# VH-VL binders against Probable carboxypeptidase X1 (CPXM1), part 3

Target 1, 162 residues: Probable carboxypeptidase X1 (CPXM1), of Homo sapiens (Human) (q96sm3r113to274)
Amino acid sequence: TGCPPLGLESLRVSDSRLEASSSQSFGLGPHRGRLNIQSGLEDGDLYDGAWCAEEQDADPWFQVDAGHPTRFSGVITQGRNSVWRYDWVTSYKVQFSNDSRTWWGSRNHSSGMDAVFPANSDPETPVLNLLPEPQVARFIRLLPQTWLQGGAPCLRAEILAC

## First folded at step 1 (VH-VL)

Design i07 (framework fv_iratumumab)
Fold by ESMFold2-Fast, scan of step 1:
Structure i07 (fold): chain C 162 residues (1-162), chain A 121 residues (1-121), chain B 107 residues (1-107)
Amino acid sequence: as target 1 above (162 residues)
Amino acid sequence: QVQLQQWGAGLLKPSETLSLTCAVYGGSFSGYYWSWIRQPPGKGLEWIGDIYHSGSTNYNPSLKSRVTISVDTSKNQFSLKLNSVTAADTAVYYCARAHYYGSGYRYFDLWGQGSLVTVSS
Amino acid sequence: DIQMTQSPTSLSASVGDRVTITCRASQGISSWLTWYQQKPEKAPKSLIYAASSLQSGVPSRFSGSGSGTDFTLTISSLQPEDFATYYCQQYNSYPRTFGQGTRLEIK
């Protein structure tokens, strides 16, 4: 059977286990990259529903620490939930690590090259990508490759794992 | 490479206001918490407070009635003011950087050179 | 406030020794602890972050372990340049708090 959600949406995965290469602002930090999170006002600051990398970040990544060796089987992504603008990632790669220093990529079965997953085409519709081969690792990274023209790499995510 | 440079008053009398400034060179000012930490002679490290480029601050409760941290984003600078100083405020004062994003990176990864502030009787 | 307590306060050791320094948090801090090394009249340098991650450029003889409330810094084979004061610091909660320091001295 397929693996259940790891817990980004349910908050089972704490904010301390989410990291990113960069963020445009606190309100667009990795803790905001949770599936179905919504824009709003909390603790006096306006937060949109997404993690968004800085526009100057040439190699953006969003990282989840599962806390222990975990079988990763799939990724669900959404775009940015906002009343102000449109942003969504249109393709991404996936990497894994046991120590957050040495990384290996999910690969396409036919080509042997890194798998590039087609992602979102609107801000709200979840897109599921099953990994070609489930991987056992502690950490998983999503690496945006392309995103909406004139926008920024923004996403919300959930990981399928057991 | 990113560097922090700090400057300000070195010798103060009791009751005066301590004022220090830290400037960020060679890198982005946004995306980080900018902190002040002090160390009295022969003692350990004490966190004073931090500020995000938006002006949002966090202060050590033990100092909050006397401390103000401010930013000038146009100059990539942030400053510390500590009111009503006493001999107990004699310390080396450091400015430091912590990442805003990624909870694992919110430690102090870059430090200024330090500024000795002496409050003479 | 989260209080950080280091043990021992001071330690004498010889070059080549295995040295262990501990740090205890008064409440759970997950893995959000860093170890700093401070030499006389210098700013502290980060050695280990997220309890066990080695900072780039730091020798592999340094390692960190622990989670929750109990943490350890280990130097597997002490070198002359390692004699310094070591501090742990939690970054789980405000205010940020440091341990009182452990002074590592030549035996």
Scores: ipSAE 0.000, ipTM 0.496, lowest interface PAE 14.3, mean pLDDT 87

Design i09 (framework fv_iratumumab)
Fold by ESMFold2-Fast, scan of step 1:
Structure i09 (fold): chain C 162 residues (1-162), chain A 120 residues (1-120), chain B 107 residues (1-107)
Amino acid sequence: as target 1 above (162 residues)
Amino acid sequence: QVQLQQWGAGLLKPSETLSLTCAVYGGSFSGYYWSWIRQPPGKGLEWIGDIYHSGSTNYNPSLKSRVTISVDTSKNQFSLKLNSVTAADTAVYYCARDKYYYGSRGFDYWGQGSLVTVSS
Amino acid sequence: DIQMTQSPTSLSASVGDRVTITCRASQGISSWLTWYQQKPEKAPKSLIYAASSLQSGVPSRFSGSGSGTDFTLTISSLQPEDFATYYCQQYNSYPRTFGQGTRLEIK
């Protein structure tokens, strides 16, 4: 039933396996979207702890390549870790693919429509969403649907998979 | 080296409020769940609840109506309050560190324990 | 709540013996189980996490196995310092729950 972390937080999943629809800057790119990553620790470090989509990105997505067919069972998200700004995703959808071209969504069992997962309400507290039905695929995408009013879609994530 | 030190009330009368504090030294306070666990004399372990540095809490349903866990991030401390105590609350109370299940290695650091006795 | 049941509740053994303690969960917990050792008047110490991963500093004679609902802790060659009470704990869901404990006594 439950699967262990895929390895975003532990760095077992390399930066090359993380992609996004856009990013505000290199320091907010998909490689920064790892669970528990922290904002820069030195006075000269401009990196914050999150992936953040470009402000004008109408269809943001954060993608993980597991490298081979993998059973995805859950998603954990946090908001942006920053000393000067608040941003967090409040809801998202999940999609899967075997070839990064053809995508199918996680579905709500009762309605048969795409599942919308409630996400974060602060920058730090992890929120776990178990998928209604675990899916076997190579790729998984998180698609922010809503986020903090006046903010940007930013997240840190871990994927539960086996 | 991470160390947890705890202090607070030892002897209580029924209906009083139990108050314990745990301080974290030598390690990061952020990124972990900070738990309270108790053990009645001669019995097993019971998880009370946990708190993240953001202030988000999880409580054991059996204690939820009486328990409050709070955090003081400026001091790297977290505290337990359990109101309306009875003799059934007599136990050694421990503070401990964990992560939510995705990254958990179990409770890897524990406080020294505080014996709380509730008697009339 | 997930109920954790340990077997046996008490076990007598001699130094050098292979000892096995079992833990059963009332529902599936994947591999989200930790084993602890507790000596009298001391806080518990974590031995094994994720059902089979040895904690740093723990002797290699300790090992864990299992997934789903049935788990085992094995001590391959019992040493004098191993006489203690052992607990399993699930961290698959809230509330966190422990087994009732297995007391390992010298024969």
Scores: ipSAE 0.006, ipTM 0.572, lowest interface PAE 11.6, mean pLDDT 88

Design n10 (framework fv_nivolumab)
Fold by ESMFold2-Fast, scan of step 1:
Structure n10 (fold): chain C 162 residues (1-162), chain A 120 residues (1-120), chain B 107 residues (1-107)
Amino acid sequence: as target 1 above (162 residues)
Amino acid sequence: QVQLVESGGGVVQPGRSLRLDCKASGFTFSNYGMHWVRQAPGKGLEWVAVIWYDGSKKYYADSVKGRFTISRDNSKNTLFLQMNSLRAEDTAVYYCARYRGYSYGPFDYWGQGTLVTVSS
Amino acid sequence: EIVLTQSPATLSLSPGERATLSCRASQSVSSYLAWYQQKPGQAPRLLIYDASNRATGIPARFSGSGSGTDFTLTISSLEPEDFAVYYCQQYNNWPYTFGQGTKVEIK
């Protein structure tokens, strides 16, 4: 509690403010990484309900530009909504930046190490992770660490921010 | 090593039927949508049909709709194209092809093709 | 259906030269555009997908660009094995459609 959704699901955050390290296809690009977004259902629909990194991408990340300094307090993730297959991220790290060039990570204040958030175990159920210490920054990145064995790092997200 | 091997092509008279098979290996066949694409001698490529990874959805080019039926047997890693009421215009090399990302995107692997000649 | 028009129909070039191939769509296909190479007697080979991404194993001399209705495939320095027919394909709408092809041939 404390901070409302930033606006990935509501489209308040425009597609131009979403970036990723890579994507498997345009229909699995960062603009598809919005919470509750749905796969196409009809013959000929070539878009899916998730952002998915390219297989060759060794260090995948999904980035949101809030447009101005913003207090980030939490992250909600889902897996891939698809009529073709399912995938989900099982853990991720979070990074912040004011200029999209210099990044710092969310830390576990007890251990001093980067916080690793347990994420999804199915494609649809949202999992909320509150940040151990809310951070003020313009940009936030989600960095998948593990995902479904034999699958791909795919996610839908919402950011809690004020 | 991904492989797709077509078979079943040959010479057939107009109005008759032919069935093509495509045997897949080197990947989890049941996770991918599959397509048939044809190429008439000396001409370009024409998409023919698609089948979803689980066999639940199928879509056809208007030129073959009502005459061709795509199907698959995931337990045998095999894709099929049943071609009925064949016409001279159906003469082509027929390729089976895999979607790049699990029934998503362009064709990342193609078979060698099998020639179908419809001639009187 | 969406019509893809490739130009020129034929490019006659020497090894080491740059090849630039164009593909125009009759309506927007966003970035859902792929390029294939086909050598005589062979099946097509995927080169580029989503307009600009190189497929696995494709040499860096191949690059794609464009979005919407105008797309370009560039081969920065032709190798002998690059003389082939190149097809663009859209996968934004069914039926999937291919361009008529551009033949890159030796002068």
Scores: ipSAE 0.006, ipTM 0.500, lowest interface PAE 11.6, mean pLDDT 87

Design n11 (framework fv_nivolumab)
Fold by ESMFold2-Fast, scan of step 1:
Structure n11 (fold): chain C 162 residues (1-162), chain A 123 residues (1-123), chain B 107 residues (1-107)
Amino acid sequence: as target 1 above (162 residues)
Amino acid sequence: QVQLVESGGGVVQPGRSLRLDCKASGFTFSNYGMHWVRQAPGKGLEWVAVIWYDGSKKYYADSVKGRFTISRDNSKNTLFLQMNSLRAEDTAVYYCARDLRYYYGSGYYMDVWGQGTLVTVSS
Amino acid sequence: EIVLTQSPATLSLSPGERATLSCRASQSVSSYLAWYQQKPGQAPRLLIYDASNRATGIPARFSGSGSGTDFTLTISSLEPEDFAVYYCQQYNNWPYTFGQGTKVEIK
């Protein structure tokens, strides 16, 4: 049936294999985009529980390098874990690549258009999206399409892969 | 050339105050978080404080919390450490260090260090 | 605070030998670990960040590995300039902490 978690939450996937189009700050970089990662609790803490793109990033993306050809079957997302602020992605698209330069999208087979996955509606509840057709590739990207009004595209994720 | 130069060290009595300066050159200072790290004679490294690139967040080691204040002036490319209520245990070489600005991952490690300035707290 | 324990405290080797230095964290620090080299009278120099990424200008003989609580710095073949003190540092949790250091000295 489904593939197990790739290892964002468990740290089997190292920080060096996580990339993003941009980050609001050092403490909101792609290394913070791991499922169930938690915010610091004091005003001076340098980190929060999410990756967040810069406000001016017109085409935000969060990328995972699986290190070798891998069968991607699903994506789990959460919003930002923070004691001060609400941010979450409400929909996203998924892309794949073998070389991090040439990308192809996950498609809705009934329409033939890029699949748009409905995502989160709160900061903590995980939302699972199974890909309509599992893809074999080395890299996977999540591309936020919409997010909380007045907020920023922020997420935590896990990838289901084998 | 990327360079950090500390100044302001010296001998001071317990209970007194001292201010350290760290002058940056060769890079856009306002784009980088900055650290203070100290090393007592013959001992290992101890992290002291950090300040974010824009001055919005500051964090301190418990041993100096409430006594030391980190600050920066981005218009002067200068980092400061105000040290109040000094104790003999604060005797150390104080280094300023640059936090690597890295979109790809963690930026809380130090890629460029100054030469250090010695602070001796003695009665 | 997270305590980093480095072992051995002192490693006595000859040039050309392989050095393996360990750093253990009291609780998981993910991959948020860096390694530094310090020579007497000098400031520390960054070698490795994010557990396994070599810093700019650092020779290929230096490599880092590990995640969670167990980390290793390996020097595949010691050069004369590699005899120094090495420190690990975690930046996953406040306060940020260093290990006590491992001295690599000439046998």
Scores: ipSAE 0.006, ipTM 0.495, lowest interface PAE 13.6, mean pLDDT 86

Design n12 (framework fv_nivolumab)
Fold by ESMFold2-Fast, scan of step 1:
Structure n12 (fold): chain C 162 residues (1-162), chain A 121 residues (1-121), chain B 107 residues (1-107)
Amino acid sequence: as target 1 above (162 residues)
Amino acid sequence: QVQLVESGGGVVQPGRSLRLDCKASGFTFSNYGMHWVRQAPGKGLEWVAVIWYDGSKKYYADSVKGRFTISRDNSKNTLFLQMNSLRAEDTAVYYCAKSPRYYDSSGFDYWGQGTLVTVSS
Amino acid sequence: EIVLTQSPATLSLSPGERATLSCRASQSVSSYLAWYQQKPGQAPRLLIYDASNRATGIPARFSGSGSGTDFTLTISSLEPEDFAVYYCQQYNNWPYTFGQGTKVEIK
């Protein structure tokens, strides 16, 4: 029957469960990396629809703490929702951990190397990637590998888990 | 490299009109909000107007609202400022400026060299 | 509109000295505050954004701090090229506003 969304979009996963290696501003922090979250449109709305890593971040990551051992089966990503600019991640890797200190990657079956998932090509269309092997862990990280040239690694996400 | 080049400045009589152009290169112009900022001789900086990446939203300083119109042509990588009913207090160097990576915030990461507008009789 | 007040108006120092520039907002601008350097006849150059983040290519001697209404730009050891006018700018509220500037000049 498939694993349901973990709860980034629905806010079942609280902001305190979301972390990132860096963020460009508070309005582009990990709490903004939720699937279908929207940019502010009014004067004084100083937030956009994505998490975006800082430009100097050589190894960006976006992390979700499921709070307990959880079977991760898939990832959905979107680019940045903004009326100001376009940014999206074009490929990423996935890592898991039970303690947020020791990490292991999702692997490609045929090569035995880290799986690299093709991601977005526009800001809005969701792209689903099913993990080759579902993993049981407490934490999951998305590690942007490539993104729009001249832009920043920005994403919105949902995790499929049970 | 990012370049912003203003043109269209000059000497004009009060009550007349003038159009400023800003030609952009070195970045994807259609992805960014663009601003006009001015500086009167010997004075500080004053924000004038902004236009969103697709032209859908425009905001103006109260001092120019109803007289100035900001617009853009993304196919030509060009930003415009149409200045009507010019007053002596509009005399300034006009800069076009780009929003940085964060659109409705984070300052202006690139500025043009500026073009001088002198409104005098 | 939010008024930004910079102090001092003029700061007279020698190369190698520490410069501390203040910017005070009439109401909170959170951390949405930038600092610019401007030399005569030139456009402003972005130094600091979001109160404390150095812009690309800006030397480590420049640092920003503060939040809410009180902000500071620090130049830890002045180089000859640092003598210029410095402006703060808020982008928390429309319209965007600038401070009146602090001139850092050679003693």
Scores: ipSAE 0.000, ipTM 0.487, lowest interface PAE 12.6, mean pLDDT 87

Design n13 (framework fv_nivolumab)
Fold by ESMFold2-Fast, scan of step 1:
Structure n13 (fold): chain C 162 residues (1-162), chain A 120 residues (1-120), chain B 107 residues (1-107)
Amino acid sequence: as target 1 above (162 residues)
Amino acid sequence: QVQLVESGGGVVQPGRSLRLDCKASGFTFSNYGMHWVRQAPGKGLEWVAVIWYDGSKKYYADSVKGRFTISRDNSKNTLFLQMNSLRAEDTAVYYCARAGHYYKGSFDYWGQGTLVTVSS
Amino acid sequence: EIVLTQSPATLSLSPGERATLSCRASQSVSSYLAWYQQKPGQAPRLLIYDASNRATGIPARFSGSGSGTDFTLTISSLEPEDFAVYYCQQYNNWPYTFGQGTKVEIK
């Protein structure tokens, strides 16, 4: 592990620094996309353990603002923790930006094509993907490419950075 | 595409039992919590019961608690409602409904309903 | 249990007119309120969820607003197919409850 966790799981990264292209509901917003976060267990709890994009969102993304130039080295993902249903992302791409307006993708070092990371196959097991070439940037985005058939693009994440 | 098809409705005498089935297709049934909602003739909608995606938790309306049992068989994509000790006030069209993957607390798909008439 | 009160019980309007339907909760349901349309002999159809989000495939003339205890469904310009019964539903507390319905009928 080259770099430690940035702080999604520990809450060092505040909710205001997490954004997404869309959210199914507030209880499945980007602030719920933190590694190991758990669903509500009480009757009436309407929040789950994941960020989930809206059904109509054809190009979903989950974004983290590190606040300053940061060396991103890896990504850890989980699926949705829920007492209602299972969902997980099966592959994703990664993008970076210094200004949240212009983005560049993580690339496979040898081929030069956009890296597509194989992700989860169940809701709970963390899957680590080390970036082929660590990138220095302020913002990082995860772009779900495929997810469980009949399900939704939902994830929990942690970013490895220094 | 997504379909929910109810069956098992009919005319039954008070105190008897009846089982309703709801066959799901077009989606991964085991990923969704499922509900039963009923509507008495000429009346509004009444929530009856819920079962979690894995069958681990169930909740019932007070009017049916202790008499009705919700269950599911994920290998057969089928939801069940076992109705015991039926009363005249249980007469209604019974709908199975999905808490859809973008509508956790609301119902995005409903079956067409099956009529249960409890009469002597 | 949370009681939802819909008003008016009946709205008699002509095609092209605006319909405004109210749903009031006996205690706060935050934004966890849905609206359904039901036509005779048919199952209900989801229109709005989380108070203001339009469900997939629902025309832009339908809009929802409100939070807490006071909610509104608006149909900006009634089409012939919009004459139906409309129900609100809360999913903030168990048991889930529905309002008694508002019938939108042709004048």
Scores: ipSAE 0.006, ipTM 0.517, lowest interface PAE 10.7, mean pLDDT 88

Design r06 (framework fv_reozalimab_arm2)
Fold by ESMFold2-Fast, scan of step 1:
Structure r06 (fold): chain C 162 residues (1-162), chain A 119 residues (1-119), chain B 110 residues (1-110)
Amino acid sequence: as target 1 above (162 residues)
Amino acid sequence: QVQLVQSGAEVKKPGSSVKVSCKASGGTFSSYAISWVRQAPGQGLEWMGGIIPILGIANYAQKFQGRVTITADKSTSTAYMELSSLRSEDTAVYYCARGYSYGKYFDYWGQGTTVTVSS
Amino acid sequence: QSVLTQPPSASGTPGQRVTISCSGSSSNIGSNYVNWYQQLPGTAPKLLIYRNNQRPSGVPDRFSGSKSGTSASLAISGLQSEDEADYYCAAWDDSLSGPVFGGGIKLTVL
């Protein structure tokens, strides 16, 4: 029952629809948080293969605006593609909104607590998480909870939606 | 596997413009910079500029600012270099090359396009 | 514009070791990586060495690079006839905000 990819990897979702709480640099901005995007090979290149939050960001989030009410069914994540560093998110929460101001979380049905999705353990292998209950909303946020020790919360993503 | 294929040779008159294409295959087009480097007969290599398709941003060498335009079409994985107000000293082989940060280094090169400017 | 300085020509015999020099300034070689390109007659340049001393797949270990201060060198050991080519050093230049090339050296294998 899964929905098809929304279009982060294919670029159907434009850069203007991607936002984040912070970015370490322009080349690690939300527009770089697309599944399978690749890094440059030299330090100082204008692009790298991930979105990465600032180290000081205590509440990092990566946001996608689907443009209209959309049924979100799943999330695929990868770590940072880089020849210089290892960074990956190891767990995250998911939130939804219709107005980008009021948010509600994906919940674990049994406990009633926010669902925490186990994520990546290496930079390249994609990890799929199907949402326990698909949600209809315009916006979706990924909220890194834990990541590689000594690193930063960095990810590449695709959203499954219809 | 990665291949850059350029358009064919051109003969142009002084004052005209030329537009050379570079079609990429085998690699991720949008995630790599595409630069243009020219070589006049018997001379060395000269960087003209480059574009990072995913960012939509082009950067140009100072010498060519105002008469070179570099663009990319992601749907066809093709980069273009247009040089206007052609002069005889623009006679050269024009190469596209895949690289990083607008040309810090180039890992794959196109076969080259000969542009001859003559009256 | 040849911003980096290379000798215009060099020669060697098969089996010999040849060293090609490249000189720059603090704004290019002094603060950035050096890359080397090989151009066989009638062909496009090919990346030979990147980031001072690294070889792409398919480049023999006979080719090696080094950098010291504002200078760099390319060493070719066990010289072969197919090594006859033009060799260019290159580096990013902070002052020009772009890559710069050496004038190129024509290596002849006698």
Scores: ipSAE 0.000, ipTM 0.473, lowest interface PAE 14.2, mean pLDDT 85

